# Designs tried in a protein design chat: VHH binders against Chlorophyllide a oxygenase, chloroplastic (CAO). Part 2

Target 1, 101 residues: Chlorophyllide a oxygenase, chloroplastic (CAO), of Arabidopsis thaliana (Mouse-ear cress) (q9mba1r221to321)
Amino acid sequence: WYPVAFTADLKHDTMVPIECFEQPWVIFRGEDGKPGCVRNTCAHRACPLDLGTVNEGRIQCPYHGWEYSTDGECKKMPSTKLLKVKIKSLPCLEQEGMIWI
Short names: E, the ipSAE of ESMFold2; O, the ipSAE of OpenDDE; V2, 0.75 times the mean of E and O plus 0.25 times the DockQ between their complexes.

## First folded at step 1 (VHH)

Design g05 (framework vhh_gefurulimab)
Fold by ESMFold2-Fast, scan of step 1:
Structure g05 (fold): chain B 101 residues (1-101), chain A 121 residues (1-121)
Amino acid sequence: as target 1 above (101 residues)
Amino acid sequence: EVQLVESGGGLVKPGGSLRLSCAASGRTFSSYDAAWFRQAPGKEREFVSAISYSGSTTYADSVKGRFTISRDNAKNSLYLQMNSLRAEDTAVYYCAAKYWGSYTESDYDYWGQGTLVTVSS
């Protein structure tokens, strides 16, 4: 487990981009308030997710509006019927004022 | 993203009881803080009671001990049990909801149409 962010810096609508294990990741909170960590890359067109927004526990790609939950599942595809698409996610833990992956 | 519909309002005599219901549709209700507000004729909207997504409750001093707020996430529903009703409780009652992470207690994004409660003989 590696500490990657302070609890206080991660609000309901905030995202924290990080680089870990030589790859880009982004941390955000799900609907249950728990932090999640997903690959900072939209499955559609490889757009960086940290250029988008966090809305009601989902991170939204700025290019086509695809939305992902904290476990990396694609939950909404405005321009396409929903497929079973998933980006990589890491286990995420919140303890002692820090977020760990 | 969530739609709210109130029901259960009506005419009741002083000292009587009434149960209001609020049905949520659209997105999963369990992620939302919910509240009841009311507005009497010629007055501003006032807070009545709230229940957080985690089940914590808060009541206005004017209704403590008489009203009980509850929720049923399996039914996507919010309730307000009103006992020992007084003429001063006459108002349109509104169901309201906000995502649990909203910063302010009064920052409710979703509102119902309201249901009229009249306490009169």
Scores: ipSAE 0.000, ipTM 0.140, lowest interface PAE 17.8, mean pLDDT 79

Design g06 (framework vhh_gefurulimab)
Fold by ESMFold2-Fast, scan of step 1:
Structure g06 (fold): chain B 101 residues (1-101), chain A 121 residues (1-121)
Amino acid sequence: as target 1 above (101 residues)
Amino acid sequence: EVQLVESGGGLVKPGGSLRLSCAASGFTFSDYYAAWFRQAPGKEREFVSAISSGGSTTYADSVKGRFTISRDNAKNSLYLQMNSLRAEDTAVYYCAADEYGLEWYSEYDYWGQGTLVTVSS
């Protein structure tokens, strides 16, 4: 486990972008309040997700509104037939005032 | 055993042509979306082209007009015809299949081992 952020910096509607394992990731809280870590890249057009928003436990891509849960599953695709899409996610632990992956 | 096996890669000069093949085994390929991805040294895996079970095609802007994706369901095979090749097309090419497909999707359910394409003078 590697510490990547402070618990106090990750609020219910915010996100924290990080660089780890030579790739960009973004950390945000799910609907259950627990942190999750997903690739900082939308499957549609490869847009960075950290330029978007977090709404009701999902991170939303800024360009076309695609929404992802903390496990990387795409849960909403505005203007597109719903397809099975998943981006990479990492195990995430909140302990000792820090978030670990 | 579910498998995808690519073939047809090699060394070709700029402006040349090459045809890649992907053979599927262990499942009914015709029911699946199929796609070609590529990865150049030091870069992330990049979408190239996709074809639906119904035959609808999508291409990355960098290859549109030069590459043609096709499938032969009777042979359980996927093809990529590459024309007007450029040095920047040098990469390992992977075929992929999924029950649901999406352009730019990097996590398809099934992947091949890859075939190397080198475009060099």
Scores: ipSAE 0.000, ipTM 0.107, lowest interface PAE 14.5, mean pLDDT 78

Design g07 (framework vhh_gefurulimab)
Fold by ESMFold2-Fast, scan of step 1:
Structure g07 (fold): chain B 101 residues (1-101), chain A 122 residues (1-122)
Amino acid sequence: as target 1 above (101 residues)
Amino acid sequence: EVQLVESGGGLVKPGGSLRLSCAASGLTFSDYAAAWFRQAPGKEREFVSAINSGGSTTYADSVKGRFTISRDNAKNSLYLQMNSLRAEDTAVYYCAAVEYGSTWYPDEYDYWGQGTLVTVSS
């Protein structure tokens, strides 16, 4: 496990971008308040997700409004009929005032 | 440099079978969603099937039950098993990959092979 962020820095509507394993990731909270870590790239045109918003436990891409849960599954695609879309996610643990992946 | 190279195309009679292969270099399929698209003469490039990084598969309605997509991560290869082939399956078949998820839109795939011709005729 690696510490990547302070719990106090991750609010219900914020996100924390990190670089880990030579790849960009973003950390945000699900609707249950638990942190999740997903690739910082929307499946649609590789738009960075940290430029978007967190709404009701989902991270939303600013380009087309695609929404992802903390496990990386695409839950909403307002303007498109996609197949099954999932971006990479990492196991995420919150303890000792830190978020770990 | 990323290369996708298709093989296995050819001439087959209606009702026959073919197995297409796509070998990747410069990327690993376990980290990508991969798909097969086809383009018949005078037609737009059409989605056929996709497999995401987690192994979940999706099929166009026209091929469901007849085609099977699979991936061998150890060999870094993607396959399409085509059964019960029909004249309307005649097309150039393309292998495609995208890093973060699968979609049925060809313009959302970053890497493409050169294509392999499948002809279904008597």
Scores: ipSAE 0.000, ipTM 0.125, lowest interface PAE 13.4, mean pLDDT 78

Design g08 (framework vhh_gefurulimab)
Fold by ESMFold2-Fast, scan of step 1:
Structure g08 (fold): chain B 101 residues (1-101), chain A 123 residues (1-123)
Amino acid sequence: as target 1 above (101 residues)
Amino acid sequence: EVQLVESGGGLVKPGGSLRLSCAASGRTFSSYAAAWFRQAPGKEREFVSAISRSGSTTYADSVKGRFTISRDNAKNSLYLQMNSLRAEDTAVYYCAADFTYGSYLTPDEYDYWGQGTLVTVSS
């Protein structure tokens, strides 16, 4: 486990991009308030997710509107038949005022 | 609500340049994502370039480095600057707007379309 962000910097509607394990990741809070860490890349056209928004515990791609939960599962593909698509996620823990992955 | 009218098409020699314009009425382009598509005789409409509501741009591989999409919100117009034109760029070019969700590469995902403007590249 490595500390990657302060608890105070991760609000309900914000996201924190990080570089870890030589890959880009983004941290955000789910609807339950718990932090999650997903690959900073939308499955469709590899758009960076950290340029998007966090809405109701999901991170939304800025261009296509695809929405991902904290476990990396695609939960919404507007105007497209929903496919079972999942981007990579890392275990994420909030402890001692820090977010750990 | 939204109407799009293209202009600027014409006959040009290989290596030449053209600038296409798309004028919108009803709402400003800043309220929508917008794109250019083209259709050559006997082929389906193919993606050329898009600009998001926030201003991010993307291009088809066949036009990268040669074409530039832009908009002027004050003039409520979308543009496509086409440089180094090739015979294979010959097509009817369409302006499309109001892409909020789905795939920006798919014509059916856009709510508003212009009537098209013909671009012919020949020697």
Scores: ipSAE 0.000, ipTM 0.127, lowest interface PAE 16.0, mean pLDDT 75

Design g09 (framework vhh_gefurulimab)
Fold by ESMFold2-Fast, scan of step 1:
Structure g09 (fold): chain B 101 residues (1-101), chain A 122 residues (1-122)
Amino acid sequence: as target 1 above (101 residues)
Amino acid sequence: EVQLVESGGGLVKPGGSLRLSCAASGFTFSSYWAAWFRQAPGKEREFVSAISSSGDTTYADSVKGRFTISRDNAKNSLYLQMNSLRAEDTAVYYCAAGLDYYSDYEGSYDYWGQGTLVTVSS
């Protein structure tokens, strides 16, 4: 486990980009309020997700609106049929005022 | 330095079984998503199956229930167990690895093997 962010910095509509294991990740909260950590890259055109928004527990890619849950599963693909697409996610723990992965 | 090397291809009769192997070297395979793609003569390359670093699997509809993807991170290896083989499974099979999973999107995979030929024929 590595500490990567303060709990106070992660609100319901914010995200925290980090670089860990020599790769870009982004941390955000799901609808249940629990933090999740996903690869900071959209499956469609590899757009960085930290350029987008977090709404209703999903992170949304700014270019084509693809939405991901905290486990990395793609939940919405505007203008196309929904494919079974999942980006990598890491286990995430919130404890002692910190977010850990 | 980075290599993916497929093996296990060959000639098999319809209804038979075959197991493909892919040996990874030059990178930390255990951190990567891995996939099998295939290309039949005169056709486009198509997605067959993928497995996450943690072992979650997905399959193309054409192979569901017949093929099983698996990995052995201690051996840096990926496998495809092919059962109930049909003539339409004849293709060159490619191993691929990437840090993110994009289902059937070839561009999401960083590393590719050279392929192994599978022929299903009487």
Scores: ipSAE 0.000, ipTM 0.197, lowest interface PAE 10.5, mean pLDDT 80

Design g10 (framework vhh_gefurulimab)
Fold by ESMFold2-Fast, scan of step 1:
Structure g10 (fold): chain B 101 residues (1-101), chain A 120 residues (1-120)
Amino acid sequence: as target 1 above (101 residues)
Amino acid sequence: EVQLVESGGGLVKPGGSLRLSCAASGRTFDDYAAAWFRQAPGKEREFVSAISWSGGTTYADSVKGRFTISRDNAKNSLYLQMNSLRAEDTAVYYCAAEGWYSDLAEYDYWGQGTLVTVSS
């Protein structure tokens, strides 16, 4: 486990981009308020997800509105709903005022 | 560097079956989403079926229930099993692949195509 962010910096509608394991990741909160860490890259056109928004526990890609849950599963595709897409996610632990992955 | 080569096309009667294969070189199918497209005479190229890097499959309404897409990563091959073929399935079929993206409109690699003719 490595500390990557302070819990105070991660609000319900914000996100924290980090670089870890030589890859970009982004941390955000799900609907249950728990932090999740997903690769900072939309499966559609490799758009950085930290340029988007967090709404109702999902991170939304700014290009075409694809939405991802904290486990990396794509939950909404405005132009199609037939493809099952999942981006990489890391286990997250919130403890002692910090977020760990 | 990355090459896709289709095979398995040919003449088949209505109601028949045919299996198309697509062999990849220079990269594995585990690295990207892959799809089948087709182009009928005098028509635009249309989507047929796709398989994502995570294994999810999608089918055009016109082929749903009749066609099955699959891949064999050990053989680095993509397949399209076509059953209950109809005259309107006559087209050149193309194998397509992209890097870990599910955008069916944007494929980085395309094969040369294989002709499927459904007629008596």
Scores: ipSAE 0.000, ipTM 0.119, lowest interface PAE 12.9, mean pLDDT 76

Design g11 (framework vhh_gefurulimab)
Fold by ESMFold2-Fast, scan of step 1:
Structure g11 (fold): chain B 101 residues (1-101), chain A 122 residues (1-122)
Amino acid sequence: as target 1 above (101 residues)
Amino acid sequence: EVQLVESGGGLVKPGGSLRLSCAASGFTFSEYAAAWFRQAPGKEREFVSAIYSSGSTTYADSVKGRFTISRDNAKNSLYLQMNSLRAEDTAVYYCATRDYEIYYDTSDYDYWGQGTLVTVSS
């Protein structure tokens, strides 16, 4: 487990980009308030997700509005036929004022 | 000029395997989604499989578990590994791309290869 962010820096509508395991990741909160960590790369054109927004517990890609949950599942794909897509996610733990992956 | 060139088609017996290739040129292939479609004699062109630039894939129900789509961005190539082939898989197979999005309708694709014939027959 590695400490990667302070609990106070992660609000309901914010995201924290980090670099870990030689890859970009982004941390955000789901609707249940628990933190999640997903690859900072949209499946759609490898767009960085930290350039987007967090809304209703999902991180939204700024280009086409694709939305991902904290487990990396794509939950909304505007402008496409219905497809199932998942990006990588890491186990995430919130403890003692810190977020760990 | 965008070009897609398919190869690897041929005659194969039921239960056999075949690998199709599509060589892309004239655009930044690594940034585009790509798909395989097929057209059987006397039928309309139908969706087979697609792959995003990220490597995420989708398949038609008729080929799921038997076919595998893959890409090699360093070689600007798209592949379709076909296993457990059936007579109903006999068709001309086409490589297609349009943009960064995946669609199921043929009318949504701008660029097409010339096709490669796959015949499954004893």
Scores: ipSAE 0.000, ipTM 0.098, lowest interface PAE 15.5, mean pLDDT 78

Design g12 (framework vhh_gefurulimab; at its last look DockQ between E and O 0.01; V2 from the best seeds 0.00; counts 0 for: pae O 11.3 > 2, placed apart)
Fold by OpenDDE, look of step 2:
Formats: C-alpha cells, structure tokens, sequence
Structure g12 (fold): chain B 101 residues (1-101), chain A 122 residues (1-122)
C-alpha cells in the first residue's frame, strides 16, 4: 500500500489526479463515499478524466460524457451503445488522513 | 538512448531524511545534464534540482538548503539527498536526463524514469 493523497483533498465533488509509475490515475469518491482509483484515461477517446466532473459517485469525461464508477466500469455511454466497457482500477482505502493504493 | 530507474522512495515523518537514487543504463550518463522533478497529488510536475555534466548544481527555492543533488559517474547514477522533509515534499519524484544543458522545464528533458513515491506524513 502507498499513501498517494490526503483525505482533505478528496471531497465528494472533487478528484485528485496522480501519476504513479508512469501511469496516470485519478482518485474520487464513489456513491458510497469511499475513495476509488481508476486510470485517468477515458476508454472512448483517451481523454483525461480529471478534466471532467464527479457526478453522484461517478467520474464523467468532459469530452462525450462517459461515466465510470470507482471499480472502473462504464456506467453511462451517451449517444452510443457498446458492450461492457471497463477501465483499470486499483484497490483504494482511506486511513489516517491519507488515501492509499 | 538512456534508461532511468528511480528508487529510494517511501513514507517518512516530517523532519526525516531520504536519499533517492537513479540508475542509468544505455549510453554514457556522465555527460548528460540530469534533474529531479516531482509531482504532488493534484498538482503539476515541478522542477526540484539539476546537475550539469560538469557538476554545476541548481535547486528550486522550495528545497534550497534541504536537498542535495549529486552524481556518481562510475556507478552511472544520480542521487537526491533529501533532509528536513516536510509534508509539502510529498510527491512522486522523477529522474530526468538531457543530452547537453540544464533546464527548468520538464519538456526539455528527453529521458525519464518511472518515478518513486515519497510521502511525508506524521
């Protein structure tokens, strides 16, 4: 486990982009309020997700509005219908004022 | 081409010390300008320190007096001694290399390591 962000920086409507070992990730709170960590790259057109918003525990890509849950599953795919889409996610926990992955 | 691999990151208490290492492979590293950059959570990557091929060093104002950059050409390695660490030093630290000159901008460096995480927390 690695401490990668401060709890204080992770609000319900905010996200924390991090770079870990040459890979971009983004941390945000899910519907249950718990932190999640997913790749900071939309599966659609590789847009950074941290440029978007957090909506009801899902991170929304600002490009075409695709939304992902904390497990990386695409929950919303506007204007298109594809098979099940999922981006990479990491186990994430909150402890002692820090977010850990 | 030069490959860079950082090591030495970890969790430390405020006031503590860490020494980061960057092992270079491929071409001769000794003539390259080398630098350390860092990226804190939710922040942009920023310059920390650099050392020229001739051994001249430079530091960001935020780390002057606390951090020391050095190189060992025999070991083809770059180091960053970090003393008096603060919470705001928490970041992923990256080793970078450029063929000729020292730069403060990251986009001027051609070679990068994978990064090593440094967390300073009580």
Amino acid sequence: as target 1 above (101 residues)
Amino acid sequence: EVQLVESGGGLVKPGGSLRLSCAASGRTFSTYAAAWFRQAPGKEREFVSAISGSGDTTYADSVKGRFTISRDNAKNSLYLQMNSLRAEDTAVYYCAAQETYVYYESDEYDYWGQGTLVTVSS
Scores: ipSAE 0.000, ipTM 0.182, lowest interface PAE 11.3, mean pLDDT 89
Fold by ESMFold2-Fast, scan of step 1:
Structure g12 (fold): chain B 101 residues (1-101), chain A 122 residues (1-122)
Amino acid sequence: as target 1 above (101 residues)
Amino acid sequence: EVQLVESGGGLVKPGGSLRLSCAASGRTFSTYAAAWFRQAPGKEREFVSAISGSGDTTYADSVKGRFTISRDNAKNSLYLQMNSLRAEDTAVYYCAAQETYVYYESDEYDYWGQGTLVTVSS
């Protein structure tokens, strides 16, 4: 487990990009308020998710609007039929004022 | 439990066509998500195309319009029809399967074939 952010720095509509295990990741809160950590790369066209927004507990790709939940599952594809797609996610723990992955 | 074996690789000229096949063992393969990845010498494994258990498809931008992924569930087989081949398509092509989801990251797939070499040169 690695400490990656303070709980106070992760609000319901913010995100924290990090680099860990030689890969880019982004941390954000789901609708339930719990933090999650996903690859900082949209499946569609490999654009960075940290350039996008957090809307209603989902992180939204800035170019095409694809939305992902904290477990990495794609929940919305505005331009096409919803495909069962996931991006990689890491276990995330909130404890002692810190967020750990 | 799923075992995958690719075939159909070979040498082709730019602009040519090639069809890759992937034969799967295991009765549950027909419900799995399946994908093609490729790896050129000295490069990381790259997503090419995927098909969900329900038959919905997705493609990397570099191959969209040129490659077609398909499956035959009665034969437990996955195919990649490659048209208008370019020198940059030269790579070892791998078949991969995942029980539920299409992923674009290779490390999320549980089952892999041995790979088949595709060389595009004049």
Scores: ipSAE 0.085, ipTM 0.534, lowest interface PAE 4.6, mean pLDDT 83
Fold by ESMFold2, look of step 2:
Structure g12 (fold): chain B 101 residues (1-101), chain A 122 residues (1-122)
Amino acid sequence: as target 1 above (101 residues)
Amino acid sequence: EVQLVESGGGLVKPGGSLRLSCAASGRTFSTYAAAWFRQAPGKEREFVSAISGSGDTTYADSVKGRFTISRDNAKNSLYLQMNSLRAEDTAVYYCAAQETYVYYESDEYDYWGQGTLVTVSS
């Protein structure tokens, strides 16, 4: 487990981009308030997700509006039929005032 | 376990067509997401196309309108019809499978074939 962020820095509508395991990740809170960690790359065009927004526990890519839950599953594809697409996620937990992956 | 074997690669002139096949053994593709990736010399492996277990398809922008992915559940096979081929399509093409989801990142696929070489040259 690696500590990568402080609990206080991760609010309901914010995200924390990190570099770990030589890959870009982004941390955000799900609908239940628990943190999740997903690859910081939208599946559609590889756009960094941290350039987008978090709303209702889903991170939205700013390019075409694809939305992901904290487990990496794509939940919305505004411009195409929704299909089972997922981006990579890491286990993520919140303890001792910090976010760990 | 699933084993994948690609075939159908070869030398073709620009503007030509080629159909790649991927035969699966050990298990059916009917519920798996399946995809084609390609790797040109000196380049990283890149996404080409995928088909979900339910038959929905997606394509890289560079191949939309020229390539068509399909599957035949009775033959346990995946296909890539490649039309209007260009020199930049030259690569080793790989078939890949994942139990549940389409991923655009190659490192998320559990099963891979050995690759089949496609060369587009005059």
Scores: ipSAE 0.171, ipTM 0.605, lowest interface PAE 4.3, mean pLDDT 84
ESMFold2 (binder alone), look of step 2: mean pLDDT 83; pTM 0.849

Design g13 (framework vhh_gefurulimab)
Fold by ESMFold2-Fast, scan of step 1:
Parts: C-alpha cells; structure tokens; sequence
Structure g13 (fold): chain B 101 residues (1-101), chain A 121 residues (1-121)
C-alpha cells in the first residue's frame, strides 16, 4: 500500500489525479463517501477523466458526459446506446488521514 | 485538407474580456465534438472547455462561470467568450476536434496552431 493523497484534500465533489505504476489514475469519492481509484482515461475517446467533474459519486468525462463509478463501471452514456464498459480500478484504503492504493 | 484556425487572441488587462474563434474546414464539423485547450509558457497543456456535436458543454473548474463555449455549425466555427480575465489565463489557446463515433483509441484528433492570449497590466 502507498499513500497517495490526504483525506482532507478529497471532498465529495473533488478529484485528485496521481501517477502510479507508470500510469495515470484519478481518485474520487463514491456515493457512499468511500474513495475509489480509476484509470485516468475515458474508454470512449481516451480523454483524461480528471479534466471532468464528480457528480453524485461518479466521475464524468468532459467530452461526451460518460460517467464512471468508483469500481470503473460506466453508468451513463448520454448520447449513446448503453454498452457494458469498464475501466481499470485499484483497491483504495482510507486510514489515519490518508488515502492508500 | 483538414484545418482548424484560431483567431481573436491578444493583449488584455486583468478584468477584461476576449472572444476567441476557431474556423474549421475540410471535414463535416457539425458531426464532431470540439474543445479548447491552453498551454502557458513552461507548463503542460490543460483542458479549458468542450462542447458536443449536440451542444452539451463542460468547463474546467478554473474557468467555470467566466468562460462560455459555443458553436455555429452553419459557419463551421467554435467560439470561446472569456470574461473576467486573470494573469493566470495567459496562454496559447488551441481548438481541437474529435470524431463523433470514436470508440477506438486510434482515431486521430485534429488540432489548430493556437492563438496567444496575454493578460497583463
């Protein structure tokens, strides 16, 4: 486990981009308030997700509004037929004021 | 030949306004999503705003409430209205377009050459 962010920096509507294992990741909170870590890349167009927003526990891609939950599942595709899409996610642990992956 | 040409950059004082334009040619612009990115001297390129082919918009937190993106498909043009400009908005601004149906990562993005915006007293 590696410490990657402070708990105080991760609020309900914020996100923290990180570089880990030579790949870009982004950390945000789900609807249950628990942190999640997903690949910082939208499946639709390889767009960085940290350029988007966090709404109601989902991270939203800035180009077409595709939304992902903390486990990497695509939950909303506003202008496209919903397909089963999942981006990679890492286990997250929150303890002693820090987020760990 | 596909082209995106930005214009409207210049020198402006803090608190001022500028409107950037991007003219598209050589492809069916109305079928593409479009975006503005910027790059300040010595820094990495960052996202500013995007608009879908259907007109849905999104903004970076740093510009939300100050900038407005819009498009005119009849004129094959993209715009960025920039209000309440700050010194930190100083950058070269680029427009970009992406294939509407792009599910594959090998789709090629189109980029303009950029237009310089300087916010200085």
Amino acid sequence: as target 1 above (101 residues)
Amino acid sequence: EVQLVESGGGLVKPGGSLRLSCAASGFTFSSYGAAWFRQAPGKEREFVSAITSGGDTTYADSVKGRFTISRDNAKNSLYLQMNSLRAEDTAVYYCAARYYSGWTQDEYDYWGQGTLVTVSS
Scores: ipSAE 0.000, ipTM 0.088, lowest interface PAE 18.2, mean pLDDT 78

Design g14 (framework vhh_gefurulimab)
Fold by ESMFold2-Fast, scan of step 1:
Structure g14 (fold): chain B 101 residues (1-101), chain A 120 residues (1-120)
Amino acid sequence: as target 1 above (101 residues)
Amino acid sequence: EVQLVESGGGLVKPGGSLRLSCAASGFTFSNYDAAWFRQAPGKEREFVSAIDWSGSTTYADSVKGRFTISRDNAKNSLYLQMNSLRAEDTAVYYCAAHPYYGDLSEFDYWGQGTLVTVSS
């Protein structure tokens, strides 16, 4: 487990990009308020997700509007029906005022 | 210089199989995530499958169970094994690579494409 962010810095509409295991990741909160960690890349054109937004528990790619939940599942694609596209995700733990992966 | 070259496309009957290859040059392929995309005539480009630097795979719903993506880092190559082909798989197939080792740099490299036609 590694500490990667303070609990107070991760709000419902905030995202925190990190580099861990020599890969880019981004941390955000799901609709249930729990933190999640997904690979910082959209499956469509491999766009970095940290350049986008967090809306209603999903992280949205800035280039084409694809949306991902905290477990890495693609939940919305404005121009494509690829309902089961999934990007990598890591287990997250929120404890002692910090987010751990 | 970065270059990706696709091969293996062709005409095949419904239910047939094809294996696409993508040869990478000018970079350390093992440090890159790689993917296959396709574009049918008159349609937008769509995601098909991806494999990251560690070998973890992702598939579009339309191809899951029929297509298998793989990589061979020693040969700087990406593959797509396509089984149980359907008329709706007819498209130009593109390979793509994105660097994810240590840097958050956003460089998308694309090949020129290889045509797959599924027809009776």
Scores: ipSAE 0.000, ipTM 0.137, lowest interface PAE 14.8, mean pLDDT 77

Design s02 (framework vhh_7sr4_2)
Fold by ESMFold2-Fast, scan of step 1:
Structure s02 (fold): chain B 101 residues (1-101), chain A 118 residues (1-118)
Amino acid sequence: as target 1 above (101 residues)
Amino acid sequence: EVKLVESGGGLVQPGGSLRLSCAASGFTFSSYAMGWYRQTPGKQRDLVADIYSGGSTKYGDSVKGRFTISRDNTKNTVYLQMNSLKPEDTAVYYCAKEWYGSDYFDYWGQGTQVTVSS
């Protein structure tokens, strides 16, 4: 496990972008309040997700509004039929005031 | 070239135990986190347990205290010891190589069926 963020910096509507081994990731909270870590790249146009928002436990791409849960599954595509799309995700552990991956 | 082969699944009565094994090849096993996931009919795959290269572990809420993940780096094998099995644990269990370094893709095994039924 690697410490990557402080618990206090990760609120219900915020996100923390990180880099691990030259790969971009973003950490945010799901609807259950638990942290999740997904690839910082939208599947549609490779748009960085950290340029978007976190709302109701999902991270939303700023380009076309595609929404992802903490396991990396695409849960909403506002202007298209919902396709089964998944971006990479890592397990997260929250303990002792830190987020670990 | 990366291969993950699960074994140890089967039929067991509620309250019983099973141990799953995952034999890995084609990568430096000791350098990667390994996980067990499961998929029930009509549901997406859920994390059951993770184990990192340093030995740290994480468990899904439904299995805490009942399941134990472990690894043997000399045998390139990850294990899942499942105790106090419940009908709700019935699923196909998948071994996964987690993306922890610069590799882009996760790798999954073929899965092994676990059925908990009286």
Scores: ipSAE 0.000, ipTM 0.094, lowest interface PAE 17.5, mean pLDDT 77

Design s03 (framework vhh_7sr4_2)
Fold by ESMFold2-Fast, scan of step 1:
Structure s03 (fold): chain B 101 residues (1-101), chain A 117 residues (1-117)
Amino acid sequence: as target 1 above (101 residues)
Amino acid sequence: EVKLVESGGGLVQPGGSLRLSCAASGFTVSSNYMGWYRQTPGKQRDLVADITSGGSTKYGDSVKGRFTISRDNTKNTVYLQMNSLKPEDTAVYYCATGWDEYSFDYWGQGTQVTVSS
C-alpha cells in the first residue's frame, strides 16, 4: 500500500491524479463516499479522465461525457448505446487521514 | 515473463460440452484482463468471452447463454465452460491477457475444438 492523497483533499466532487506502476491513475469518491482509483484514461479515444469532473459518485470524461464508477465500470455513454465497458481499477483504502492504493 | 497455456480442447458431438482451461504464469489473473478468442479458417480472431480485473464479463453474440467464463484466483487459471456446442463453434481457441480489453497482446498457443458428428 502507498499513501497518495490526504483524506481532507478528496471531497465529493474533487479528484487526485497520480502515477503508479508507470501508468496514470485518478482517485475520486463514489456515491457511498468511499475512495476509488481508476485508470486515468477514458476507454473512448483514451481521453484523460482528470480533465473531467466528478458528479454523483462518478468520474466523467470531458469530451463525450462517458461516466465511470469507482470500480472502473462505464455507467453512462451519452450519444451512444450503453455497452459493457470497464477500465482498470486498483484497490483503494482510506485510513489514518490518508488515501492508500 | 507472461505465459499462457491452454488445455481442454478436443472432438465433441453437437450438443456436447467442453471446458477449456488457461493456466497463467508471470502475472496474477485476478489483476489483469483475461479473454477467450477463437479463429476459424478464413476469419479474423473474434471475441468469445472476457473478464476484467474487477470481474465484469462480456460475451460474443453467438455464444451468449451457452458459454461461461470464470477464473480461479487460487490456481491462477481462467476457464471457458462451453455448453450446447454447435458445428459453427469449431475453431482454434486462444487465451489472451493484457492491461485492459483495449490493450492486450499476450496470447497462448491455442487449443483446437472440433464439433462434428
Scores: ipSAE 0.000, ipTM 0.079, lowest interface PAE 15.9, mean pLDDT 77

